# Designs tried in a protein design chat: VH-VL binders against Nuclear transport factor 2 (nutf2). Part 8

Target 1, 127 residues: Nuclear transport factor 2 (nutf2), of Dictyostelium discoideum (Social amoeba) (q86hw7)
Amino acid sequence: MQSVDPQVVGVGKQFVEHYYGIFDSNRAGLTQIYQQQTTLTWEGKFLSGADAIVKHIVELPFQQTNRKINSIDCQQTYQPGIMITVTGTLIIDGEAKNQLKFVQVFNLASNNGSFLLINDFFRLVLD

## First folded at step 22 (VH-VL)

Design s03 (from q04 with heavy chain S103T)
Fold by OpenDDE, fold request of step 23:
Structure s03 (fold): chain C 127 residues (1-127), chain A 120 residues (1-120), chain B 107 residues (1-107)
Amino acid sequence: as target 1 above (127 residues)
Amino acid sequence: EVQLVQSGAEVKKPGESLKISCKASGYRFTNYWINWVRQMPGKGLEWMGRIYPGDSDTNYAGKFKDQVTISADKSISTAYLQWSSLKASDTAMYYCARHYDETWAYFDYWGQGTLVTVSS
Amino acid sequence: DIQMTQSPSSLSASVGDRVTITCRASQDIRNYLNWYQQKPGKAPKLLIYYASYLYTGVPSRFSGSGSGTDFTFTISSLQPEDIATYYCQQYKNLPYTFGQGTKVEIK
């Protein structure tokens, strides 16, 4: 059976854990991930640049989040990079009854031994 | 540094209650599952159950359902495993271990284990 | 529940030997299988995940292969520090289940 390069999976999963670790602890800290060239489509809203993106995320109308991650799929892109698809459940404000399913897609570009987030897609999945 | 630190060894008698703990640090506790694994003396590993501290979602292996209770206090990043009435057969090493997601559900960090000895 | 059957239950080999452990699942678990090493008196340590992926920091002499129901764990060149019991673990379905373990000793 064919498998994805374990290096790709390793980097992708670590990125996801790191990203949500920051998101769920200190959203303002996402400035260390988003770049000026990064673009985000958040629930259909297009945002460009770290400043605009982080501002939007920080201003989201909830204080706490927990992310129960279901799936993480990774693929190497044609250009050196990794695409990641994530599905999970977002628990908002620490309340078990306040949960939303979501999908998120990340496109990472390889750059001199590191990876930069280039594209980000976030969408809630409604029942 | 990610760490899972479990409470100390317990020596109990049959019929007594017990609650052991697994305190996590170095990561976002509420974003990872905590698993409990039993290892009877000289025996293999047995998955008992898991809890997601973010919403306290809990799953048990059939043989452990209604035999133990898994819980968590996210305010102090601690997971618990408890018995209402211990049996001699509960004598074992108990490990907690974390995993992140369902696709790559490997247990990458483990507690050091809590030895529970139950004897009359 | 999915039963995981390891073989052999124990083995003894010489330093430098190739060691092979097998794990069979009672049903198709795709690649949802991990391998752990447990040294005496210690907690298990993750070596291989998703059947064949080497976990970060794990020596390259450890490897895994297989999919579906039949899996293999290999130590290409057994070292003294590899004395331990090895376990496979499926996570295709709840409850997660472990193989019964394979005790590896040095001759």
Scores: ipSAE 0.915, ipTM 0.959, lowest interface PAE 0.5, mean pLDDT 96
Fold by OpenDDE, last read:
Structure s03 (fold): chain C 127 residues (1-127), chain A 120 residues (1-120), chain B 107 residues (1-107)
Amino acid sequence: as target 1 above (127 residues)
Amino acid sequence: EVQLVQSGAEVKKPGESLKISCKASGYRFTNYWINWVRQMPGKGLEWMGRIYPGDSDTNYAGKFKDQVTISADKSISTAYLQWSSLKASDTAMYYCARHYDETWAYFDYWGQGTLVTVSS
Amino acid sequence: DIQMTQSPSSLSASVGDRVTITCRASQDIRNYLNWYQQKPGKAPKLLIYYASYLYTGVPSRFSGSGSGTDFTFTISSLQPEDIATYYCQQYKNLPYTFGQGTKVEIK
């Protein structure tokens, strides 16, 4: 059976954990992840650059979020990098009744032994 | 540094109640599942159940359902396992362990274990 | 529930030997299987996840293979520090279930 490189999976999963750890604890701290060259499509809205992206996320109307992650899939990209797809449930303001399913896609580019977030897609999945 | 620190050993009598704890640190407690695993003396590992502290969603293995209660206090990053009435057969080591998602649901960090001894 | 049948229950081998442990699932669990090492008096330690992926920091002498219902855990060259009990664990369905464990000793 074919399998993805464990190192790719490891890096991808660690990125997801780190990203949501910051998002759910201190959204302003996402400046350490988003770069000036990063682009984000948030619910169909295109954003470019760390400043605009972090500002948008910080200004989201909810205060507390938790993410119950269902799936994390990783693949190595053609250019040295990792593509990650995430599905999960977003819990808003700590209330179980306020749950939203979501999908998020990350494209990481390899950069001198580290990885940079280049593309980000976030969309709620509505029933 | 990620750590799960469990409460100390317990010596109890049958019929007594007990609540042991698992305190997490070094990560966002509410974004990970906490699992409880029983290991009776000289025996193997048994998954008892899990809780997602973010919404207190809980799941139990059949043999442990209604036998124990799993809970969490996210304000202090602590998960609990409790009995209303202990039995001698509850004598065992109990571990807590975290996992993140359902695709790669490995238990990467474990508590040091809590030994519970129930005897007359 | 999914039953995990682990074999053998115990084994004794010499330093440098190849050690093989098997786990069989009562139904198809794809690759949703982890392997743990537990030394006496200690909590289990993750070695292999998703059937064949080596967890970070784990020595390369440990490996896993298989999919579906039949899985294998291997120590390519047994070391003295590998004395422990090893467990497989499926997470395809709730409840999660462990194999009975394999106690590995050195001759």
Scores: ipSAE 0.917, ipTM 0.959, lowest interface PAE 0.5, mean pLDDT 96
Fold by ESMFold2, look of step 22:
Structure s03 (fold): chain C 127 residues (1-127), chain A 120 residues (1-120), chain B 107 residues (1-107)
Amino acid sequence: as target 1 above (127 residues)
Amino acid sequence: EVQLVQSGAEVKKPGESLKISCKASGYRFTNYWINWVRQMPGKGLEWMGRIYPGDSDTNYAGKFKDQVTISADKSISTAYLQWSSLKASDTAMYYCARHYDETWAYFDYWGQGTLVTVSS
Amino acid sequence: DIQMTQSPSSLSASVGDRVTITCRASQDIRNYLNWYQQKPGKAPKLLIYYASYLYTGVPSRFSGSGSGTDFTFTISSLQPEDIATYYCQQYKNLPYTFGQGTKVEIK
């Protein structure tokens, strides 16, 4: 059967675990991930560059967040890179009534034997 | 370094209560499911249930529902498995294990196990 | 509940032999199947996930195949350190369920 390369899945899942580990523990630490070339669309708001992106994320009106991840899908892209789609539930301040379904898309570009985050889309999903 | 460290072996009598623990370190405890797996002496593995510590969402296998309680304390990164009244048939090794997501729900890290012996 | 049936329950083989273990699900589980290795007195260890994906750091002599209801786990060349009990585990539906296990020994 046709399948995705397991190495692509491994890299993509590791990135997702790392990203949300930082986001949910200390959002300011996302300066390690976002680059000056990175763009983020957060609920329709377009942001460009690490400083603007991290400032937006740090200033979100949440004290603490957690991610209950449902799906992680990974595919290799051209020239080369990895596209990752994530669905799950964002838990705000540890409360069950503050649970929001979301989708997030990461586009990683290959750079000198590692990967850089280039594009990021975050969207809340109603029901 | 990711670790799950379980509480020590227990020797109990039928009817006694017991709470065993699984302490996590090296990762964000509240972002991963903790599963409990039973292994009776000389037998195979049996999934008991799981908890997502981030919101305390729990699921139990039917035979264990109402027989045990799975809980977590986020402040000390610890999950628990608890009996209000032990039976001799509860004699087993109990493991905790984590998984992250539902697409790739594999147990990548396991505790060392807690042996529970229940006898008169 | 989805029943997982392994075959054989035990086997003995020589170092270097190819070892094959089968696992059958009572209903379609697509590729939602993992394989674990458990040595006596130790916790299980993940080898294969999603039916055929080798977990990081696992030697390439281990492999998995199949989808739907019929799955195969293979050790291409048995080594002395592979003495263990091997379990399949489905995660398509809750409750998660394991096969009964296959004990592998060296004769």
Scores: ipSAE 0.701, ipTM 0.909, lowest interface PAE 1.4, mean pLDDT 93
Fold by ESMFold2, last read:
Structure s03 (fold): chain C 127 residues (1-127), chain A 120 residues (1-120), chain B 107 residues (1-107)
Amino acid sequence: as target 1 above (127 residues)
Amino acid sequence: EVQLVQSGAEVKKPGESLKISCKASGYRFTNYWINWVRQMPGKGLEWMGRIYPGDSDTNYAGKFKDQVTISADKSISTAYLQWSSLKASDTAMYYCARHYDETWAYFDYWGQGTLVTVSS
Amino acid sequence: DIQMTQSPSSLSASVGDRVTITCRASQDIRNYLNWYQQKPGKAPKLLIYYASYLYTGVPSRFSGSGSGTDFTFTISSLQPEDIATYYCQQYKNLPYTFGQGTKVEIK
């Protein structure tokens, strides 16, 4: 049958909830997720390694953020791991008028029953 | 760890106001939708509406629009369901439940329910 | 609004029996359908999401199938603890809507 394994969906959705839970409560806590081998492309800026990535995220000109998630799509990869695409709205500083549509892609590598974030792509979706 | 705890049972008369609560813990309250669901005695489940506490985005089922107000207080992780003037037909069990996203919009955690009895 | 119609409204079966409940949507809802179990005096509990995906921790005797407008929920071998009312719920469009429920009892 043509469907994604429910376990892949479960893991991917749990990762997304966890990631944005940390991002939106305490961005510095993302040191728990980003690895030295992780790369992030943030609006075209390429960053490599946990220190550079977390520094960039902490220094973003926002005080408070919230993620209103629309779609979460998950697929198993051959590395092995899980590729996750997320669309939604980034709400900045509690303002309904400060809402930015975004897409983010996470590539998780399977590591002995757990998952490590390896690649991350973030883009605002502008009109 | 995730928990939704609702306020206690209420006995009211028609015409009185009422505000019942749903307090969330164990997760980031402002990143999840809170839904309100009514169950009249001996009847099925009816979705009343929802709120996204992060920006107060609110949606109502048509039959409940203008009959109730759904709100949230982010500072205490609490959602509310409120009537300005209760009717006897508002006698029911009321549940809150959360969901995260629109692709997999399932209600994974529910409150224990608040019984509201309205009689003259 | 999308109307959800469950059949039957109630049923009685023996322990070990296969139980089937159907749910029909008034419009195409693709796979945007969940199934909940509600035991007497308790809040509903999620069993199945996206028409056929078993929620974590739910026993494998529960299953769901279907897409579009016609959906089926199955208990492969009814157990005494499965006495409950079961609800389908669509989330394709707001307002979210539930079926009227199916009460399952043991003979």
Scores: ipSAE 0.712, ipTM 0.912, lowest interface PAE 1.2, mean pLDDT 93
Fold by OpenDDE, last read:
Structure s03 (fold): chain C 127 residues (1-127), chain A 120 residues (1-120), chain B 107 residues (1-107)
Amino acid sequence: as target 1 above (127 residues)
Amino acid sequence: EVQLVQSGAEVKKPGESLKISCKASGYRFTNYWINWVRQMPGKGLEWMGRIYPGDSDTNYAGKFKDQVTISADKSISTAYLQWSSLKASDTAMYYCARHYDETWAYFDYWGQGTLVTVSS
Amino acid sequence: DIQMTQSPSSLSASVGDRVTITCRASQDIRNYLNWYQQKPGKAPKLLIYYASYLYTGVPSRFSGSGSGTDFTFTISSLQPEDIATYYCQQYKNLPYTFGQGTKVEIK
């Protein structure tokens, strides 16, 4: 028996596709996802607020990225919301040999029929 | 709007080479897998292989390994399927289709198909 | 390779009838199974993913159930526009494999 609501999975997967679509196309465009109340821990560095978060991401020392996504797991949170865990491979600057494994966790809160990103965790997985 | 548009129908003779295309639009091409599926006349669907355009990683079904080549040109968001030497048995409809990740690997968008006819 | 066997290969039913198609995997594929609809002369369309999840925009008369090796696809009330061939597809292991298809016609 499947225990996760398919709507939760659908919303979660769509969010992931949308998020990485923006990230890999125009990092500055992530201002439409990150809110002032959003927090991000990027490789152990804590960031708070859309301005600080987007600034940090934009200033990352690579020009282009694309992501080969392995897993997407979704769960409904205690408060109406969705927690998402993503694993995949980050390809940097279009170099096939320049790949890094990563894990990312998103916590979305339901808000008036939409979802807001509240917490974000990004960590590279070392081989 | 997400679209996969395939090249037109082909009429070939045995021994000839062929390269058909699948052009993607409306999404980030390099972040999705492209699959190729064969359907012989009046028969079912057969998964041939896949490519991840972001790094050109490819996988083939054993039946099609070394029989066809799957490639992609990310600069024009296009995937390819090609034969070096066609056989009459290659006569079929060929579809491209995308999927995103390995957990939920469903094919949500398909090309319209390319009919390949090989006869002497 | 994982073999997918559908039953029946073809069926004919009346409008409004309940239609059931079975798909059996040669080994445990958990819930990694999708169902597609292919109308004559058209590309396949996704209906059900992960065994029982209804894809967005798909009518609620379509459903899927099962896990492991035995799966069922159901049309609760067959409509004229449902004339098509239906396929199951596993993606637990490479290569991905399809069932042989079930052709659904209306009497």
Scores: ipSAE 0.915, ipTM 0.959, lowest interface PAE 0.5, mean pLDDT 96

